# Designs tried in a protein design chat: VH-VL binders against o27280. Part 304

Target 1, 266 residues: o27280
Amino acid sequence: MDSMNVPEVLEIKRIVEESESVKTFIFSWDFRREVRPGQFVMVWDFRDEKPMSVSLIDPVRSEIGISIRRVGEFTDRVHGLSEGDLLGIRGPYGRGFELMGRDILLVGGGIGMAPLAALADEATARGMRVDALVAARTADELLFLDRLEAAGVNISTCTDDGSCGFKGFAHERLLTLEENHDMAAVCGPEPMMFQVMRILDERDVPAQLSLERYMKCAVGICGQCCLDDTGFRVCAEGPVFWSQELSRVREFGRYRRDPAGRRVPW
Key: E = the ipSAE of ESMFold2; O = the ipSAE of OpenDDE; V2 = 0.75 times the mean of E and O plus 0.25 times the DockQ between their complexes.

## First folded at step 11 (VH-VL)

Design Y6 (framework fv_acasunlimab; at its last look DockQ between E and O 0.81; V2 from the best seeds 0.00; counts 0 for: pae E 4.8 > 2)
Fold by ESMFold2-Fast, scan of step 11:
Structure Y6 (fold): chain C 266 residues (1-266), chain A 118 residues (1-118), chain B 108 residues (1-108)
Amino acid sequence: as target 1 above (266 residues)
Amino acid sequence: EVQLLEPGGGLVQPGGSLRLSCEASGFTFSRYWMSWVRQAPGKGLEWVSSISTGGKSTFYADSVRGRFTISRDSSKNTLFLQMSSLRAEDTAVYYCAKWYIGRAFDIWGQGTLVTVSS
Amino acid sequence: SYVLTQPPSVSVAPGQTARITCGGNNIGSESVHWYQQKPGQAPVLVVYEDSERPSGLPERFSGSNSGNTATLTISRVEAGDEADYYCQVYDDSSDHYVFGGGTKLTVL
């Protein structure tokens, strides 16, 4: 009876090449099953299942999009698929982004722009002024610039190597942007998000951050959050968290876990 | 001690004005959106107004728009509600409330009774 | 504007489970918060973001939210739980906080 926990086999309707390493897979979607920016789905290629953020939500065309970066065996196989091929989709899962106010700052790094692109569409439809800081290592890794521009978003860019926009890291670029916003949303590498969060906290801007590593915790498949000998040890629902929640997490931005569960510095 | 203190209410004639204040202590007031929520005698909770952290954005329930003005002074940790053109229907206990995760309210003032009657 | 519907009253015996519902169009896509209000007192947050409990609240308070109905569940009800309970969401299309009409819980 819970349709969210049963994979639906969907045909790939269209594929958009976002960059050399990123593709967006577009599917027809029945919006009786609501999807919000910041939520994710489990993508099943009939061998393995991985969580992926929803990057396009289009009720007018009855479509969703899922942007996937090529980083391993599963994503290599998925990137080899063509229009007309099938994938299993289960979900959506997790808490989506929550909007408030008249203006929003989006800060995205690399593939972290994927859920923020969906949020940008919702924010502009709601009548918010949207400013986006799009960060990547190099110019060819900047994602969704054309889509953001088409949506009426005010775009700033930065690259580590200076190949496009400001030369430097996202938090360094943010320090040169003095405009305060009613809220912010951040998604990207955890060290970037930690530095950005600290600046936003100092500026009294309430922020939401999307953490990839908590997607499995949200669906109950993360052993460190949901399994122990005496019962369930539940972590906070993700992947989207308010900065107030993350300020209490000592590991955020400082430590990660290795495969054995040991704390190691970033 | 985390608190929101409202220094008292008032009796006002219809068409009159009154300013409410709410003093915050025990948390960093400037970091949070703040709101006013009211409750008429024997009735339920009704949201009245909200203000962003920097005070640049303000929001109002349809019933009070154009008559009430919300403001804040973060240097004094104080939230204000300036009420004008008061009506009998504005009679209520007024609570100030602090934003919390998910756009909830975790801290509430003790409530300030405003009575609008001739 | 968005509307939340609550039953006006619910009665339970001590030690039983009380369930208070909050109806709203596609409310399962919203974050629902719950407040307890005792006579002459300010409201107290008892559940936030559908199912989370504030620090120090008894574990017998819990919440759920799916489809068109959110539910506050109070297990092993005590006389001290007698109060009015309000659900609340934020309508982000209007920047309005929306409260339900309230439910009076009577412990018999």
Scores: ipSAE 0.823, ipTM 0.912, lowest interface PAE 0.7, mean pLDDT 88
Fold by ESMFold2, look of step 13:
Structure Y6 (fold): chain C 266 residues (1-266), chain A 118 residues (1-118), chain B 108 residues (1-108)
Amino acid sequence: as target 1 above (266 residues)
Amino acid sequence: EVQLLEPGGGLVQPGGSLRLSCEASGFTFSRYWMSWVRQAPGKGLEWVSSISTGGKSTFYADSVRGRFTISRDSSKNTLFLQMSSLRAEDTAVYYCAKWYIGRAFDIWGQGTLVTVSS
Amino acid sequence: SYVLTQPPSVSVAPGQTARITCGGNNIGSESVHWYQQKPGQAPVLVVYEDSERPSGLPERFSGSNSGNTATLTISRVEAGDEADYYCQVYDDSSDHYVFGGGTKLTVL
């Protein structure tokens, strides 16, 4: 239990460049600490720590992959590392995705595709039919397309600027897609997830959505990851929620909280 | 008022057939997976069958696969279980149940007794 | 197939705390749900997703799940809590719902 709450210092075994701004860092992993798609880890660079999504779960090679987008000082430092360099990892934390039925729709925006890529691997290994809607602002930000295609996933794309695939938002593209999946899994910018959730509810497709909130403890003690109307702690009761759990959360899709806990617009 | 009503089970001879129905009210039936769960007299709960929204996918316990068929009619808010080749061990109270978060069942009918005997 | 194991019975005094266990290999990685069934009645969901309370259920019903054991806890037990209690999971590998054998709670 102390291994879950104390960072293990691991060497970077391999680095995969997913895009100009996203790298996947691969580590050896002892699967006595089980990992589910949709769970997260806290990555420690010996100065700071941040929650990151697991994008690769490979028990055969005893490896996990953590996909990290370069967006600030912490991620800039991590992107500057090489194979053989060290990072601390604690976790995994949170509730992962639960598979249901034989046919699944994935809807991912930007780095939100990372946990969905892990889920796609599990779903295809179980013989499920997998459709993925991969969304980004622009073509250069579409992630994991080759990996998903090689796994046999049926891919649809959209970009805000129309540089690849459907021009528009993910929920607009979704309206043009097949309606009859057994379940869906959604991860990406919260405004996107809110709009996608509404459509999936109309289609009677049970959906699980992965939320992001500011995190400090990762084990549900500090309250920094709470949702307003329910008191759900994203790090403990989530980050993956069923759409039914989110249907009464006023905060969802409407605003976010800064590190001081203040409401700010998206 | 949210409820599930299973009218009329029955007495059937071994090898016979029976169709159970379950009428839903007070919720949007089409949005939920539905299941049948049975309980033999004096025994525990045993899952029998489930059906996805819209009826695309169906699932069966090994003990009933090939003999029972689950179906639904969303226009009538009704779940069905067609039981064939009935055996004495199929004697049970049959409940219909509504899917809930985390793949639980939150609403159950009061159950209907099916008795298979000579 | 995946098997859930429950003790056949548990006895507690009124006002005490009852703990009903559900054993399974690595059950801590599953979402565990609990049902109460009184004699001659349909089951009622009392805990879902390990520890969540359904709408309208008293806070004295709670649950936990880690390792190989999930536990239903009923605080301040009342005579009306006397019932059979079942745990349940969904087994991803078989697409089957699995119930435990049930535990009879007796309030003495």
Scores: ipSAE 0.314, ipTM 0.715, lowest interface PAE 4.8, mean pLDDT 87
Fold by OpenDDE, second read of step 12:
Structure Y6 (fold): chain C 266 residues (1-266), chain A 118 residues (1-118), chain B 108 residues (1-108)
Amino acid sequence: as target 1 above (266 residues)
Amino acid sequence: EVQLLEPGGGLVQPGGSLRLSCEASGFTFSRYWMSWVRQAPGKGLEWVSSISTGGKSTFYADSVRGRFTISRDSSKNTLFLQMSSLRAEDTAVYYCAKWYIGRAFDIWGQGTLVTVSS
Amino acid sequence: SYVLTQPPSVSVAPGQTARITCGGNNIGSESVHWYQQKPGQAPVLVVYEDSERPSGLPERFSGSNSGNTATLTISRVEAGDEADYYCQVYDDSSDHYVFGGGTKLTVL
């Protein structure tokens, strides 16, 4: 509730090309407004507004980064922007990740690595051991590898086509790993997260998972991001949930609501 | 029924040692972080120690670090607190507590009294 | 060390609303949990993650957190609500669980 509800018009300081389809937009940020890994902001291009995870938190440089995957009209427009151009940013919103323990496992798929990259920075800064399982369809879609490596993260890669690392899905790779961690953080395609959560539960590893849903208001009012059976609002009670919470959510891993509120399968 | 039972409290002299136990039932013990929280007579709650699910990581309040040791036995659904070099200021009711969501505790034992006195 | 400050006592008449505050530096950025403790009993979780209620807790209990103050609100207070209430956070910088000093709620 300490979030900025009026978009602040910010200049794009830098643009980092993470992959062919993903760019990170960097902004100056006043850290009197605290932001945590796992939280999101609403990005406004003066025509439309979309929720985006914070992928970089740099108090030293007074900067934040927002990683955006090109997937539609809004993101097409944003990807057409240059350094010096303007965007509206409001937030941060939602529940972020909470760190526990001395070591942590991060499991990320595709753009899901965005909030986890920020979490990795925080965890390593705290002196935690960080293992990251980074998954993507192909090698060229693996995100933040150099950044994670530079931070001292132990990286394991997984690709659908086997072009890099383990050939297969993240949960399959996870099954081959024997070590348990004090906690885990997961973000990616929901079917992936569902399988990963099951494995972590069986191994008695506390886990947090970041969900993605259609969001309109970001402040828990409109109900567009409500989860069935619990009434959890992804923008307010999430997007980061503990596995104990998601175990109560029938919708999780099975379907989502479209902008019209209709059920759509994963 | 979900419960935590804490035997092992009692009277001990300064400099002495005591081992507390907490037996868990009604939930999957191995799936949760566990903690000890104490309360001196007429005072507030003070966190003492925490242990991860596998027991790999342990945490201690500054006031007890080096003197207290937290451990767990999953086969017995039991949490332990080995206390050594006990001081008068360690006198308190000791609660075992189960980790819940976030960093909260949802299940508490009824507590066991530890009195350190000459 | 991180410090949580609670008023020592709060008094309220039956049927009225009690508000118990918990002060801390930028506590609004922390997850605050609340516990109820009756005499001779163990603490009971009544609010977690600022505003969430455990199952079985009445809707009369609610929580909020912003700025430097978290608040536990108990609506339509009953005699049975008389107890000590503690706020709690986790200090990431020291890896310590931190409790407030507790507030005694008296129902007049």
Scores: ipSAE 0.912, ipTM 0.946, lowest interface PAE 0.5, mean pLDDT 95
ESMFold2 (binder alone), look of step 13: mean pLDDT 92; pTM 0.943
OpenDDE, look of step 13: ipSAE 0.908; ipTM 0.945

Design Y60 (framework fv_acasunlimab)
Fold by ESMFold2-Fast, scan of step 11:
Structure Y60 (fold): chain C 266 residues (1-266), chain A 118 residues (1-118), chain B 108 residues (1-108)
Amino acid sequence: as target 1 above (266 residues)
Amino acid sequence: EVQLLEPGGGLVQPGGSLRLSCEASGFTFSRYWMSWVRQAPGKGLEWVSAISTGGKSTFYADSVRGRFTISRDSSKNTLFLQMSSLRAEDTAVYYCAKWYIGRAFDIWGQGTLVTVSS
Amino acid sequence: SYVLTQPPSVSVAPGQTARITCGGNNIGSESVHWYQQKPGQAPVLVVYEDYERPSGLPERFSGSNSGNTATLTISRVEAGDEADYYCQVYDDSSDHYVFGGGTKLTVL
């Protein structure tokens, strides 16, 4: 395999606590290996490896950040680490977001705000007006609000339970926003992304969506490599897709496939 | 049939003006960014201008900025290029082109010749 | 300011493989698109997003993109493939579409 497919052992330089369940791990990075918003890395704790989106790209400090939500044994072990401890990192992998226009709408749900936070930095650096709709189940699961505000992003929030901002789902909040954008980027739970995509399509806004489940396909773990209507080969093409690529896929937002190819509802 | 039709071209003296149009059929015109791309006789393709779906954002190559104005009327499925202060080096075949995945162009007009000469 | 460089011409015999290159600084991180243009005709998209083919295009057309060079490959070349070929990227730092200078493919 090439050098990108061999983990490099890197020291954890800094840890930022984003919430009760989310931490961002920051590493020194040699930007001769370019990293773009929307790409991911494989994180190896010397027992197991998992794909994680890059949430911070800082060429000035020569750093990248990887945001990890605590959801199981692997992430529990990683959350137990301290500054100075070591992790294996390989990548980056996958297709990054592609920008166009003067303004962009970001729609993020939960940890899906991680890759969008990196995108917000890039979009603001190139002079775009950035509006972000940050959605979560509860107020304590809203991520990166301080970072987005510091970057000059115009923020709208919504929570399922009404504990912060609009009470309701992301697509319901989006329906109350009448602003037109040159493009949009969306990342979060697949049912949310499907509903948001439909609204953006109706409004003639070209959008890109990041599908976390396809990160494994990009590195050769391909449970979802074949999509129903398009014969789509996602191993080399994800995790970021234009809405026109996804609108023809019956699978998107409706079901997934297990390793045997059987349909599993969301 | 999916197509972009460009009705006619023109001969204009240096310093003159000309408005090009491009009529879309067979697809939902309002959903796509549109561009103008030109080609001088015997030369390569050169992007000229682009417009967002709603028409509020417009972009121009450095060579035409301040002289050309791109616009659209999505209710009539029509793209326009208003050219002013024309120069001999603006002589070219002008194509309208539709946005595609990855910021490519999948549908092109047949091209309209603009000649700037005394 | 982004610049794409193509060789002005490439010659190939029928049945052989033609390779047309497109050079650009770190072009492997961009999406590269390829167009075929025959005399007196509008360009036709033959490859998009580095290696994807539009519906109806022969499988003989393929693409690759890595480092500083993207390549359009035409296998089992036919006389009808004789045309000018252009690569294209979008420079998102300026919101400009950028075309290469074009390569004339001659089938001997």
Scores: ipSAE 0.793, ipTM 0.899, lowest interface PAE 0.9, mean pLDDT 88

Design Y61 (framework fv_acasunlimab)
Fold by ESMFold2-Fast, scan of step 11:
Structure Y61 (fold): chain C 266 residues (1-266), chain A 118 residues (1-118), chain B 108 residues (1-108)
Amino acid sequence: as target 1 above (266 residues)
Amino acid sequence: EVQLLEPGGGLVQPGGSLRLSCEASGFTFSRYWMSWVRQAPGKGLEWVSAISTGGKSTFYADSVRGRFTISRDSSKNTLFLQMSSLRAEDTAVYYCAKWYIGRAFDIWGQGTLVTVSS
Amino acid sequence: SYVLTQPPSVSVAPGQTARITCGGNNIGSESVHWYQQKPGQAPVLVVYEDSYRPSGLPERFSGSNSGNTATLTISRVEAGDEADYYCQVYDDSSDHYVFGGGTKLTVL
């Protein structure tokens, strides 16, 4: 039977406040149900269910962490919870990141650093050299810098307002960091990911990108909006795609879908 | 028009050396990791070696490490395998293969027979 | 070193469905790729990332992967499908490509 499709009610063991708008919720996890960086779980607050990327995978402590940004009613309710409170967790779902080579570049924007933080831990554990470009609007919105530093990651930052590191956007900072990596992983706002992907393609760096909007499609609840104009079915098993797969998606980086499925420019 | 062409191959005595080449056309060779995969007569496929896009990172199966060297010249769209200290068990058809999504191989050369015997 | 196990042979009648398995420890967490090889020819990729098909390949070819077993499924088998089939994964821990031993599909 498909035991991953039955929610397990888990106690919030620990909450880490990553920023004013982001918290990481940590749960004990039975690793007989494997979890890989880039996968997500469905988080159920006993009223509504939303997909959330796994941001911490720790088999030694038997823990997983889920980082949640406060953006609406569901996430506001979850942010109001305390250690000891209960949430339903179903999963994991989706295709995780696939590693190859001796070194990897991570490019994360905002909450997109959450799945990349889990990937950084995995890449470091397997002996890869990890360079991370962490982007945010302001210095206080940069996520996971202490965790990345503790893992031995080489960190570069950029902020829109220049309050930490390079003043500008992730792709502008990337243009000043000319280094040949065996692969890259990217997660953040879609316009950022599109610009970064183009630069990595020109530098002959194979890249994987994590697309939050395809998480629901991986569990079969968003299929109608995941075909591009060529008929390629992008949502077959997201959220992580190789850049070569995304070359067929005409809307990637150009427009998004609203709740009714209509095209909306970024 | 997309193809990998493998000139080379031949008969070599044990302890000898041979260089294989693989010429790419119809795609942007510089953008892909490349590999060599071999197949002994009547046996299955065995991965031999891989090289990153920039040529800086190289990887080898335990059976060939220290004896084989993979390299590439992207200006000539060519992949190389320099084989030294050849053994009878290195006798095989050698294929060059292009990286694909998920770390698969989508394009393969026609195969080059290398026979190591006296 | 990661090991992939395939049955050495599978027989099927024309028009029926052939299933070729690839066993590996927790292979459901890997991306599995499948190759068809006819005598004297180079391998041809028929399924990648567990279940996707390269463009131009017949949709009779499909794949699945869960637990300790990945499966290549060939529906409505034709005589021309007779070949050796290999599964393949990439072992992240060693940076090694790993092939299964191969399965000879006989039609009839």
Scores: ipSAE 0.775, ipTM 0.892, lowest interface PAE 1.0, mean pLDDT 88

Design Y62 (framework fv_acasunlimab)
Fold by ESMFold2-Fast, scan of step 11:
Structure Y62 (fold): chain C 266 residues (1-266), chain A 118 residues (1-118), chain B 108 residues (1-108)
Amino acid sequence: as target 1 above (266 residues)
Amino acid sequence: EVQLLEPGGGLVQPGGSLRLSCEASGFTFSRYWMSWVRQAPGKGLEWVSAISTGGKSTFYADSVRGRFTISRDSSKNTLFLQMSSLRAEDTAVYYCAKWYIGRAFDIWGQGTLVTVSS
Amino acid sequence: SYVLTQPPSVSVAPGQTARITCGGNNIGSESVHWYQQKPGQAPVLVVYEDSERPSGLPERFSGSNSGNTATLTISRVEAGDEADYYCQVWDDSSDHYVFGGGTKLTVL
């Protein structure tokens, strides 16, 4: 039996309130089980289990952090927990981000900044120049700005309502940024990621994108990844994909799937 | 047809110089990092150099750093390797290779033989 | 510098399974790629990202990667599989591509 396939019951060591809707739960971690940015864990509240991206990887303090947005019954229950309470953690799972080059652009929307914050820490530790475009609906929903600044990241912001930084969407802000990068990493709402990917493709910037919906495929929870019900099946380890892989997927950015696997427009 | 074409080969004396070229067709050359990989007679594959899509970042194996220069002209779909201060140990078949997912190589040129001999 | 170690040769009978190993310090945290090279020809990618297979290659080729060893597995080996096989990673810390020394597969 592989120990990463059995949940460990861990004590919540610290909780950081990132915003009204997002909290980071911090646990002691044995780094003999390596964790990389872009990987996720299964979080078990002793009733339900859900995949969550790792947002903090700190071998010096022997800690990992998991950032969770309040969006339903499971996340509401987890948000009700306190320091000292217990959660089951299984993992890590999935392929992490792969770095190459001397500079990287991060484009994050909402909770999508969680895995990118961990990546920013690794990229800066490796001596890369890091530029981050942090996007949200409102200023209060921009995540990890203090952490990114502390890491030496060059930050640009945008909000849909114009309450902080550029008024508009991430892809609209990206069009005003002219810097050439060796690679990019993108995480956020799928329509945003699609628009950003197309701009990066036009600029010849290779990019990796993290898709939440493929986390279950990486742990074998669904028997197959099916991206198109016309008969195309993709059994690729997610949640992180290179843009070259996603440009061949007709579903990406155009429609989603309900719990029964049926196509539903965005 | 997707291919990388490496014209010719060369015989050069030690201390000499030679420029290799690699022409790409059948894919959007400008979108990909490119590399040079060499193989000495009867030996294994050895990576030589890589270049980013925009050409501003270049990378070299320790054995060639300071002697070789990789460059690209994406408007002409061409990759170059300028080799200087050549040594007998640089004798090899030189392949150009295209970046692929995971930082692999999916498309390789046919190889150009470079012989450095006194 | 990062080093990948392969056995110089592996022999297998037709129809049997060949396993070619690639050893590296903590290689399980790297993305490993495999190339087939036949005499006088350029290398051909046969497995990428540890276990993915390029379009058009036989399902007999598969890969795994864990701990300090990555493995290329060729099931139901055919005479046409005779070739040199190379593993390869990208070393993030040095910004270098690294190849293994190669393994000659002989089908008896």
Scores: ipSAE 0.727, ipTM 0.865, lowest interface PAE 1.3, mean pLDDT 87

Design Y63 (framework fv_acasunlimab)
Fold by ESMFold2-Fast, scan of step 11:
Structure Y63 (fold): chain C 266 residues (1-266), chain A 118 residues (1-118), chain B 108 residues (1-108)
Amino acid sequence: as target 1 above (266 residues)
Amino acid sequence: EVQLLEPGGGLVQPGGSLRLSCEASGFTFSRYWMSWVRQAPGKGLEWVSAISTGGKSTFYADSVRGRFTISRDSSKNTLFLQMSSLRAEDTAVYYCAKWYIGRAFDIWGQGTLVTVSS
Amino acid sequence: SYVLTQPPSVSVAPGQTARITCGGNNIGSESVHWYQQKPGQAPVLVVYEDSERPSGLPERFSGSNSGNTATLTISRVEAGDEADYYCQVFDDSSDHYVFGGGTKLTVL
């Protein structure tokens, strides 16, 4: 039993309202426990525990941030908290994004921009040119645009309804963007990620994709980390995978699993 | 059959030049970063150079920067290393190597001996 | 530049467990890969991403990575495991691949 498997009770230092449905909770962090973009923590409200991606990593201020979308009972309770209130945090868990090259394309959908915002900070600090395609259903659901702009990121947007930027889906917008990147990182709804991955493969761009459903595999608790073709639940510690690992998985982007393990189409 | 074949190599005098080539077969060469790794007689592995999939980005170990040029021709599935201003210290077996998950190398060429001697 | 430190040699008896270390500052935050090299041959990848094993490699090869030390573990060592072993990481800050100095494994 290492210290990462025991929740530490931390005070909410600051709360940033990213949108009507998304808040970033900021905590002081001891960076002797290193945190990398793409990793997640388990957030405990003293009743339930859920995995959340780390969206801010700031060793200068000794802070981490966790962005949480309001989607159910647990997240509703957490959204009701104020600065000064307490949450349990354990981790980090999972493998983070791995950088290489001089430029990177980030493709994020909705809350999937959260881990990519942390990655954008690391990539810019490393001296990479960063292009971000930020996708959402509506303009109000586009996340981290001000933070990305402040970091010097080249931003393209698209919304399903056309309320900001390109009208259409992320993969449709990607087809109109520059093809030359040394690598890419993708996070968002699985059908979006599948379509984006196919385009990046065709363009010979190595990509990493973050799959939320694999977060529990990384902590040894897996109810839904089932893939038909390769058995990735036994071979790789998620949530971040290289596209070469996912390109052979027939299920990725086409099917998911319910709690009973049955295939359910997207 | 997945393989990297390295025709070439040889004896070169100090200050001379030599071009190494590495021919890929059995996989889609254009999809992978490629590297050159060398090994001096009786010594360890030393990374020399890497090239991105599109060939626009190239990277070099400090010991060879400005003297070596890595390039690729994806239409011919071939990786090159143009070596100039060669020194005795460049004497080594040179391997081409294919990128793998985590930035490892899964496929290696057989190695090409380059001897720099007067 | 980032430096990886390996012991120059490790000796082990057949059937025993060999452990080869790779030291590096905060190496636990890196992905460590391991190569086996026999005399006159090209290196062979035996462990990647800290603990993953390539298809066809014996289960006797395993890896771990935490803090400042990564370890290649070879269980139930056989005479055929005699080789030089190299660890390797990718240094994100420089876009450089870094190899350890190598460890000669001798099976007594």
Scores: ipSAE 0.780, ipTM 0.892, lowest interface PAE 1.0, mean pLDDT 88

